# VH-VL binders against Transcription termination factor MTEF1, chloroplastic (MTERF1), part 32

Target 1, 262 residues: Transcription termination factor MTEF1, chloroplastic (MTERF1), of Arabidopsis thaliana (Mouse-ear cress) (q84x53)
Amino acid sequence: AGETSDTGILFREKLIYLQDLNVDPHKALRVNPSLRSAPISSVVSVETLLSSTGLSRPAVGRILDMFPDLLTSDPESEILPVLRFLSNEISISEQDIPKSISRCPRLLISSVDYQLRPALTFLKTLGFVGRDTITSRNTVLLVSNVERTLIPKIEYLEEGLGFTREEVAKMVVRSPALLTYSVDNNLVPKVEFFIEEMRGDVKELKRFPQYFSFSLERKIKPRHRLLKEHGILMPLSEMLKVSDGQFNHWLLELRLRSAERR
Short names: E, the ipSAE of ESMFold2; O, the ipSAE of OpenDDE; V2, 0.75 times the mean of E and O plus 0.25 times the DockQ between their complexes.

## First folded at step 11 (VH-VL; framework fv_libivirumab)

Design V06 (from W01 with heavy chain F109Y; at its last look DockQ between E and O 0.66; V2 from the best seeds 0.00; counts 0 for: pae E 4.4 > 2)
Fold by OpenDDE, look of step 11:
Structure V06 (fold): chain C 262 residues (1-262), chain A 124 residues (1-124), chain B 112 residues (1-112)
Amino acid sequence: as target 1 above (262 residues)
Amino acid sequence: QVQLVESGGGVVRPGRSLRLSCAASGFTFDNYGINWVRQAPGKGLEWVAIISWDGSNKYYRDSVKGRFTISRDDSKNTLYLQMNSLRTEDTAVYYCARHPYIWSGYRTYGMDVWGLGTTVTVSS
Amino acid sequence: DIVMTQSPLSLSVTPGEPASISCRSSQSLLYSNGYNYLDWYLQKPGHSPQLLIYWGSYRASGVPDRFSGSGSGTEYTLKISRVEAEDVGVYYCMQALQTPFTFGQGTKLEIK
């Protein structure tokens, strides 16, 4: 009767601890059943390691809530290798480690040997080396499936747009976010609009891969329509790099000038 | 079993040098920062130095700066404290103690494993 | 350097009774990440120090639940709910916010 009472008390303490860390205990137990029998010390050890990277407690809580499996992970054998990989193989600075983790918590649940390192190897073949290496801003690429996520995008750019491997490599290095966009929902629609409606030269996309980062519906289409109405042609970079305010101001000035000439 | 074992203590005259060693076993040594903490006879604890897990960061108390050097050999799972220009005030039991997971220099949680200590006596 | 001040410096307690030790820091030990960088250590007679509490309130592995740490900023307290004979020794608080790490003077706990 005494042992059962102690186990119950300890379990309650664990739940309270999770709540204090802003981790949903119910979700955590559902996603990670092993948590039920795990001692509080296991959770604390993970928190301690994550905190040691410079993460705030709220950030730690958020990460653990997002990935409850981490709550029962072994800090030394499962988490620390990821941190070392980021530090030693990616050369992310100590200051940027917590930023990287906060931006891409999935890093912590990824295998170094089976996911992160292979992804890095692939990315290196695309030119992510030296000054163009992976940074804290692009760590999401490390957790991307090479075959299912990254390669299809490369193939689309090569086969769909007719770019060479070298050209594609230059594009993605210049605009790493390109590798995070959906082919079907982002790249294809934007290319179609560019070619069919804007009558653009596909070569311009090589020069300005950032084109794909802009909203088709909220930015590209509206601006193109306005320019078309005024009979103005401009490079994509000039069209899209300016703020909405600047763009509108520029259009207004053009209109005023045109009116003065009449 | 996780343990730290200090060695190298002895009796020396002022101005002499001594090298302390701390042998680690039972854990992954290169995952931990390690400290030296000393205790003079009948006195309290005094932090001396720390070295980060990768050896990139070293910090010292002011009274030992320029005289003491903390270092580590991960291949041997050993921490060192080279003590030069020893003074009578350096007389103490010297403990090595680990600080887990030092990523941000010296900010970490508690020293969870301590050695048994080695005695250094500096006397004329 | 951050100065750590403990009180009392000595404490005599009857077994089974509670004990409380205070630790004050000359500056806040609360870091921007939300953690208090304060440790409590116990050195039993003839033994090496051992960690009791870290980050102000986190109990180290193997430490009995009768030990608890509380506080934030510049004021901290170690409490023992029921003192046992094995709790005899010198207790130290230590700030780990910045180097040099600094200890309190120590509090000697004795049994009446």
Scores: ipSAE 0.274, ipTM 0.706, lowest interface PAE 2.8, mean pLDDT 92
Fold by ESMFold2, look of step 11:
Structure V06 (fold): chain C 262 residues (1-262), chain A 124 residues (1-124), chain B 112 residues (1-112)
Amino acid sequence: as target 1 above (262 residues)
Amino acid sequence: QVQLVESGGGVVRPGRSLRLSCAASGFTFDNYGINWVRQAPGKGLEWVAIISWDGSNKYYRDSVKGRFTISRDDSKNTLYLQMNSLRTEDTAVYYCARHPYIWSGYRTYGMDVWGLGTTVTVSS
Amino acid sequence: DIVMTQSPLSLSVTPGEPASISCRSSQSLLYSNGYNYLDWYLQKPGHSPQLLIYWGSYRASGVPDRFSGSGSGTEYTLKISRVEAEDVGVYYCMQALQTPFTFGQGTKLEIK
C-alpha cells in the first residue's frame, strides 16, 4: 500500500466512511484507484451534493457503490451540471429529481454537452415534445448515444418491420422502451421468430410493441409452441400479457370452445 | 480564493432606505444560494433572507418581509439587499453567506462561506 | 418558527480538557431522508462566523477532528475533545430544516 506517516490513519478513516455509507471499499478502490490519494473531504462533498437533491443516505450509498468513479468527481463541475440539466432543460420537478437519479444513476456520470443534450435534441426530432416530452420516468433514453445506439435501433425497426421513419418515430414515442432494447440480442431474434416461425403480421408489432419486452426463450417460444400444438390462434397481447396460470386457463377455455363448435 | 465582500452599510434615520451589496469571487456564483444574516450589537446571529441559485425563490424572516428585497446579478457575481422602511431594530452587522448548492426545494445543510460584514445603523 | 435553545450560555474550560455544548430544538430536525438539519458555527472574537458541523455530525472542510457533533431529532451536542486557545469564541447551533432558519442564543467558550 502507498501509506506514509499520518496517511495511514487518514486512509483508514476513508475506508470506515465508505463502509458506513454501504460502499464496498475494496470494489471502490479497484474501480477507482485515484480514491487512494483523494482527501476524505472531497469524497464527502459528493455525498453532500447528492443528498441535497433529496436522495436518502441509503440511495446515495447505492449509487456510489454502483459508480465509484463519482467518489473523486468534482461536484460543481462534473455532477451539478447534470442536476441543472434535469431541472432546467428537462423541467423535472424538485420532487422528481431524486426519482430520476434513482431510476437512472448513469445520468450522473454522463456529459451534458456530449451525451445528454445531444440525445435530448435527437429525441425531440422523433417527436418527444409537448405532452410526449421526456419525463422523469424515461430519462434512461438520454444516456444512449445517438449515432451508436439510438439511430441503429430506429433504422433496424424500419428495415425489420417494414415501416417508414415517420411510423417508427410515432411508435417509439408511444412506446419509448423500444429504444432500450439491444438490436442484436433482442430485436433481431424476436423479429425473426415472429416473422419466420409465428408467421405473424408485422402490423401487430406496431400495435403491440410490448412483444419485445418478453423473454424469447422463457415465454414467447414456449407459448407459441403450445398454441401451435393445439391449433389455436391468439393475439400477441392475450398470449403474452398473462401469467403462466392465466395462459393455461385461457388455453383450456379456448379448447373447450373449439370442442363445442365441432 | 473563495470570498464574499459586503458593502453599502451606513448610518440612516428610521424610515429611510439602504442597499447592501455582496461581491463574490473565486467560485461559480450561480451554483449557490446566498443568505443575508445579521447580528445586532451585543446580540446573537439572526437569519434575514435567502435567494436561490437562479433567483426564482426568495424567502424572508417575518420582521423584514415586505420591507427588504433580496436579488442577484449573476453577470456581476453580486448579491443585493434593498432595505426599505428601516427601523432601529434593523441596526446590525449584515453578513452574506453562501449555501453550497441549489436552493429550489432541497434541504439546506450549511453556510460554508461568509463575508466580513457591513454595518447598518438606524438611529435618531 | 423552530426555537433553538443552547446550554450552557457560557463555558470556561482549562486548556487541553474537553468541552460540550448542547442544543435543543422545539421540533425534530430529523427529516424523512435520514439527515438531521442542524448546523454548528463558531464566531471567533472580531471575526465572522465559520461553519464547523452540518447535518448534526458532518465536519465542514478544514475543521479539526477534535470537533465532533452528535444527536438526532431535538437534541444535539457539539464536543471539543481537547480545547485549544484558538477555540475561543461564541458557538451557535442553527436549524436548517425550514425557513425562517433560526439560531440558538450562542455559547461563549473561554479558556481557564
Scores: ipSAE 0.346, ipTM 0.702, lowest interface PAE 4.4, mean pLDDT 88
ESMFold2 (binder alone), look of step 11: mean pLDDT 91; pTM 0.943

Design V07 (from W01 with heavy chain D54E; at its last look DockQ between E and O 0.60; V2 from the best seeds 0.00; counts 0 for: pae E 3.5 > 2)
Fold by ESMFold2, look of step 11:
Structure V07 (fold): chain C 262 residues (1-262), chain A 124 residues (1-124), chain B 112 residues (1-112)
Amino acid sequence: as target 1 above (262 residues)
Amino acid sequence: QVQLVESGGGVVRPGRSLRLSCAASGFTFDNYGINWVRQAPGKGLEWVAIISWEGSNKYYRDSVKGRFTISRDDSKNTLYLQMNSLRTEDTAVYYCARHPYIWSGYRTFGMDVWGLGTTVTVSS
Amino acid sequence: DIVMTQSPLSLSVTPGEPASISCRSSQSLLYSNGYNYLDWYLQKPGHSPQLLIYWGSYRASGVPDRFSGSGSGTEYTLKISRVEAEDVGVYYCMQALQTPFTFGQGTKLEIK
């Protein structure tokens, strides 16, 4: 026969537990239907493992709300291998493990063998070793697929800009954020504007790869338009690194110097 | 079934040595930190030592530091306690006890599986 | 070392009646991650200890819900809502915050 006892009370206990963790129970049940039948002791065991790394209870709640499939994961076979990888293979310190997880919770649902380790191996070939190794601050690179994401970005920098693999490797090690930008929606539009409208020297992008971190519409285009209107040439670093106030003062200074020469 | 079994206890005179073993079965030994806990006859429980799952972090109660060494051999699923310079105060039943999951550092959250214990008697 | 003090040291209880055991620590067991690092163990006569409660109030797997833990900081309580014959033995609290980990003196629970 079917259940006749405290099933509704036990399910309500699970909902209260999730709410106490700040996990949206409706979202969690929609994303992970298996949660309905999972014992609360199994769900608590996931909190227990995550908290043992040093994560605070609010941080655990945020992670579980973002990835409710973890609520029914086996801690030993599905979560622990990721923690061992972070600790042993990339040598993130005990105090930095919870920071790494908080900054990139997707690590916890990523395959060590098919995603994290291949990404680490590839990043090492670019020079993410020794002093420049992956740290708790940039583990987001480890959740990027090598063939579908990382390699196309490297290839665009080689082929689209005419740089050697060695030059591109140095650029991305110096500026790891380059590996986080979309080729089609960030790199291409900014390169096209730099070459076609700004008439820039591609070698300057190698020296100042931070160009790609600035908003095309809110900073690059407006500042270039002002310089173009006055016939002024300014290096990218001077154009982009400074505040609007400092930029306007430098623009005025350069306009005065330009008028003296004309 | 998850199980821990201690061995190597016996009767020995003060100043001598014994080596205790704790054999693990039914779980992935490499994933767990393990403790030694002892209990003198008619007395309460006393924590002795812990070793991390990696084997690199070892902690001891003050009265055994320098005399006892905890170690593990993951290929044999076995925990060891080398006890040197034994004193009459070391007379106890010695238990090994497992943490439920990985533990880095020294903070614990419950010893969920215990062995049956092995008796060490130190007397003249 | 963190000193753990249990009270009472002995307790005789009529079957079906509630029981409470107190544990005080010489310093707070509440860690910066928000958890209280306090365990409760039961050692039945002739047996090794078994975990009842961890983190002050979390019941271990297989432990009946008549056992409950409460408290924070330096004061903790184990309650048994109705004592059964199988509950006889010695109850220990233990701080798990820092080494050396330390137990209370134990509380012997007997049936009247």
Scores: ipSAE 0.421, ipTM 0.735, lowest interface PAE 3.5, mean pLDDT 88
Fold by OpenDDE, look of step 11:
Structure V07 (fold): chain C 262 residues (1-262), chain A 124 residues (1-124), chain B 112 residues (1-112)
Amino acid sequence: as target 1 above (262 residues)
Amino acid sequence: QVQLVESGGGVVRPGRSLRLSCAASGFTFDNYGINWVRQAPGKGLEWVAIISWEGSNKYYRDSVKGRFTISRDDSKNTLYLQMNSLRTEDTAVYYCARHPYIWSGYRTFGMDVWGLGTTVTVSS
Amino acid sequence: DIVMTQSPLSLSVTPGEPASISCRSSQSLLYSNGYNYLDWYLQKPGHSPQLLIYWGSYRASGVPDRFSGSGSGTEYTLKISRVEAEDVGVYYCMQALQTPFTFGQGTKLEIK
């Protein structure tokens, strides 16, 4: 009767601890059944390690809530290897480690040997080396499946747009976010609009891969329509890099000048 | 079993040198920061130095700066404290203590494992 | 350096009674990440120090639940709900916010 009472008390303490960390206990137990029998020390050890990277407690809580499996992970064998990988192989600074983790918590649940390192190897072949290496801003690429996510994008750029491997490599290094966009939902529609409606030269996309980062519906189409109405042609970079306010101001000025000439 | 074992203590004259060692066993040594803490006879605890994991960062109390050097050999699971220009005030029991998971400087939870200590006596 | 001040310096307690030790820091030990970098250690007679509490209120592994840490900023308290004979020794608070790490003077706990 005494042992059962102790186990119950300890379990309650663990739940309270999770709540204090802003981790949903119910979700955590559902996603990670092993948590039920795990000692509170396991959770504390994970929190301790994550906190030691410079993460705030709220950030730690968010991460653990997002990935409840981490609550029963072994800090030394499962989490530290990831941190070491980021530090030693990616050369992310100590200050940027917590930023990297916050931006891409999935890093912590990724295998170094089976996911992160292979991804890095692939990215290196695309030119992510030296000054163009992976940074804290682009760590999402490390958790991307090479075969299912990254390669299809490369193939689309090569086969769909007719770019060489070298050209594609230059594009993605210049605009790493390109590798995070959906082919079907982002790249294809934007390319079609550029070629069919804007009558653009595909070569311009090589020069300005950032084109794909802009909203088709909210920015590209509206601005193009306005420019077309005024008979103005401009490079994509000039069209899209300016703020909405600047763009509107520029259009107004053009209109005023045109009116003065009449 | 997780343990730290200090050695190298002894009796020396002022101005002499001594090298302390701390042997670690039962855990992944290179994952931890390690401290030296000393205690003079009948006195309280005094932090001396810390070395971070992989040895990238070292910090010392002011009174030992320039005289003491903390180092580690991860291949041997051993921590060292080279003590030069020893003074009578350096007389103490010297403990090594691990500080888990030091990634950002020294901000971690407490020193959870301590050695038994080794005695250093500096006397004329 | 951060100065740590403990009170009282000595405490005599009857077994079964509660005990309380205070620790004050010359500056806040609350870091921007929300943790208080204060540890409590116990050194039993003839033994090495052992960790009791870290981050102000977290019990170390194997530490009985009769021990509790509280406080934030510059004021901290270690409480023992029911003192046992095995609790005799010198208690130290330590700030781990910045180097040099600094200990309090120690509080000697004795049994009446």
Scores: ipSAE 0.209, ipTM 0.696, lowest interface PAE 2.7, mean pLDDT 91
ESMFold2 (binder alone), look of step 11: mean pLDDT 90; pTM 0.937

## First folded at step 12 (VH-VL; framework fv_libivirumab)

Design T01 (from W01 with light chain Y37W R59K; at its last look DockQ between E and O 0.84; V2 from the best seeds 0.00; counts 0 for: pae E 4.5 > 2)
Fold by OpenDDE, look of step 12:
Structure T01 (fold): chain C 262 residues (1-262), chain A 124 residues (1-124), chain B 112 residues (1-112)
Amino acid sequence: as target 1 above (262 residues)
Amino acid sequence: QVQLVESGGGVVRPGRSLRLSCAASGFTFDNYGINWVRQAPGKGLEWVAIISWDGSNKYYRDSVKGRFTISRDDSKNTLYLQMNSLRTEDTAVYYCARHPYIWSGYRTFGMDVWGLGTTVTVSS
Amino acid sequence: DIVMTQSPLSLSVTPGEPASISCRSSQSLLYSNGYNWLDWYLQKPGHSPQLLIYWGSYKASGVPDRFSGSGSGTEYTLKISRVEAEDVGVYYCMQALQTPFTFGQGTKLEIK
């Protein structure tokens, strides 16, 4: 009778601890059933390691809530290797480690041997070396599936647009986010609009791969329509890099000038 | 069993050198930062030095800078403290103590494992 | 260097009664991540120091529930709800915010 009472108390304490971290205990227990029998010390150890990187407690809580399996992970064998990988193989600074983790928490639940290192190897073949190496800003590429996520984008750029491997490599290094966009929902629609509606030269996409980072519906199409109405053609970079305010101001000036000429 | 065992203490004259060792067992040594902490006879605890898990970061108290060198041999699971130009004020029991889950070179939570200590006496 | 100041330096307590030790730091030990970098250690007579509390309020493994740490910024307190004979020794607070790590003077706890 005493042991059961103690177990219940300890379990309750664990739940309270999770709540204090802003981790949903119900979700955590559902996703990670092992959490029910795990001592609170296991949870604390994970928190302490993550916090030691410089992560704020709220950030730690968010991560643990997002990935409840981490709550019962072994800090030494499962988490520390990821941190060491980021530090030693990617050469991310100590200060940038917490930023990397915050931006891409999935790093913590990824295998170094089966995911992160292979991804890095592949990315190096695309030119992510030296000054163009992976940074804290694009670590999401390390957790991307090479075969299912990265390669299809490369293939689309090569086969769909007719770019060489070298050209594609230069594009993705300049705009790493390109490798995070959906082929069907982002790249294809934007290319079709560019070629069919804008009557653009595909070569311009090589020079300005950032084109794909802009919203088709909220930015590209509206701006193009306005320019078309005024009979104005301009490079993609000039069209899209300026703020909405600057663009509108510029357009207004053009309209005024046009009115003065009439 | 997790254990740290210090050795190398002794009696030496001022200006002499001594090398302390701390042997670790029962845990993955190269995952931890390790400290030296000393205690003079009848006095409180005094932090001396720390070395990071990979040995890339070393920090010392000012009074031992330039005289003491902390190092580690992970292949032997051993921590060292080379003490040169010893002074009478260096007389103390020297403890090694680990800091678990050290990511930064010096910011961490508590030292959870301590050795039994080795005695260093510097006297004329 | 951060200066740590403990009070009292000695404490005599009747078994079963509570005890409280204060620790003050010359600067805030609250780090940007929201944790206080303060530890409490106990050195029993003839033994090595042992960790009691880390980050101001977290209990180390194996530490009895009668021990608790509290505080933030520059003021911290170690409490023992019911002192036992085995609690005799010298208690130290230590800041781990920055090197050099610095200890308080120590508080000697004795049983009446």
Scores: ipSAE 0.084, ipTM 0.644, lowest interface PAE 4.0, mean pLDDT 90
Fold by ESMFold2, look of step 12:
Structure T01 (fold): chain C 262 residues (1-262), chain A 124 residues (1-124), chain B 112 residues (1-112)
Amino acid sequence: as target 1 above (262 residues)
Amino acid sequence: QVQLVESGGGVVRPGRSLRLSCAASGFTFDNYGINWVRQAPGKGLEWVAIISWDGSNKYYRDSVKGRFTISRDDSKNTLYLQMNSLRTEDTAVYYCARHPYIWSGYRTFGMDVWGLGTTVTVSS
Amino acid sequence: DIVMTQSPLSLSVTPGEPASISCRSSQSLLYSNGYNWLDWYLQKPGHSPQLLIYWGSYKASGVPDRFSGSGSGTEYTLKISRVEAEDVGVYYCMQALQTPFTFGQGTKLEIK
């Protein structure tokens, strides 16, 4: 005779366990109905494996609340392969494994064979090798689908901006964050503003791809408006890399020079 | 079903060698780290060595460093302890013991499966 | 090496009554991730050891509810709420924080 979560007493114990981890049990059951019938020992085994990496209990709870499907995952067949991949194929140190997982918890729900390794292989064709190989700090690139996400971003940079594959590869290796930006919601609006309003040369974006990391509404547009108002031309790097304080101080100096004429 | 079985114990004189084996069955051997733990007659438990799941990390108690070598053959699901330069104080029952779900050589959460032990006697 | 000290070294308990075993470490077993790396084992007469508790308070699979572990840092306690005849044996705490892993001296539990 085995007891299951269907006895009521065992189900309540599961709810208390989840609450102790700061996992919302109602959300978890809604997202993962299989949790209702799962033995509590299986659920605890997931915490046990994640904690063995060095993750704190609060961090484990946050991950499980974010991805409740993990609560019914088989540690050996579904989670451990990801940890082996990070350790052996990416060569992330033991000290950095918990940091890498915390930065990108989606790694834990990603298939090594169908997602992580194909992404790594594709990224290597772009030049993520040797000194420029994937590290614990950019494993988020590995959770991006090659066909649906990475390739469309590469194609936009090639075809939409007129860059060669070699130029695009150098850009993304130097600035891996480019592969994390939405084409429609980030790249296109910022390129449109740069070309149409700022009348910029697309070659400047190749030299300063960090342009795409700055807020269009909070930084790019306001600074462009102020420079245009005063008839000033400034390279993107000088316009955007300085702090708001430094930028405003420089503009104040310019206004003072104008006031000296009065 | 899940099982560890030690063998290779015996009686030897000081300075000689023995090789202990630990045969594993009923689980995915190469997902686990394995320990050797010993118990001298009438005494408590004493940890001896651990090997990580991939064999890359090996740790020993100081009194056996340089004399004992832990190894694993994942194709045979077998753990080994090569014991050289044996001393009288190495006389003990030797157990192999498994750590569940480990990825690191020594940061684990309990030895959940133990063998029955094999006896090593080092006597002049 | 981390020294593990158990108290008492032997217990004689009337069936049905509680038992408590203490374990003290020479340094904290609390790892940077917030877990305590302390195990409890039972070795029944003539048998190999069996895991009871890991991480100070987590029960191993199949361990009866009457067993519980508590404590943190350098002080740990194993409790048996109602001792039964099958609980006879030697109880060991062990730290798994750093090599060499070290056991306490053992606590022999017997029935009056």
Scores: ipSAE 0.329, ipTM 0.699, lowest interface PAE 4.5, mean pLDDT 88
ESMFold2 (binder alone), look of step 12: mean pLDDT 91; pTM 0.942

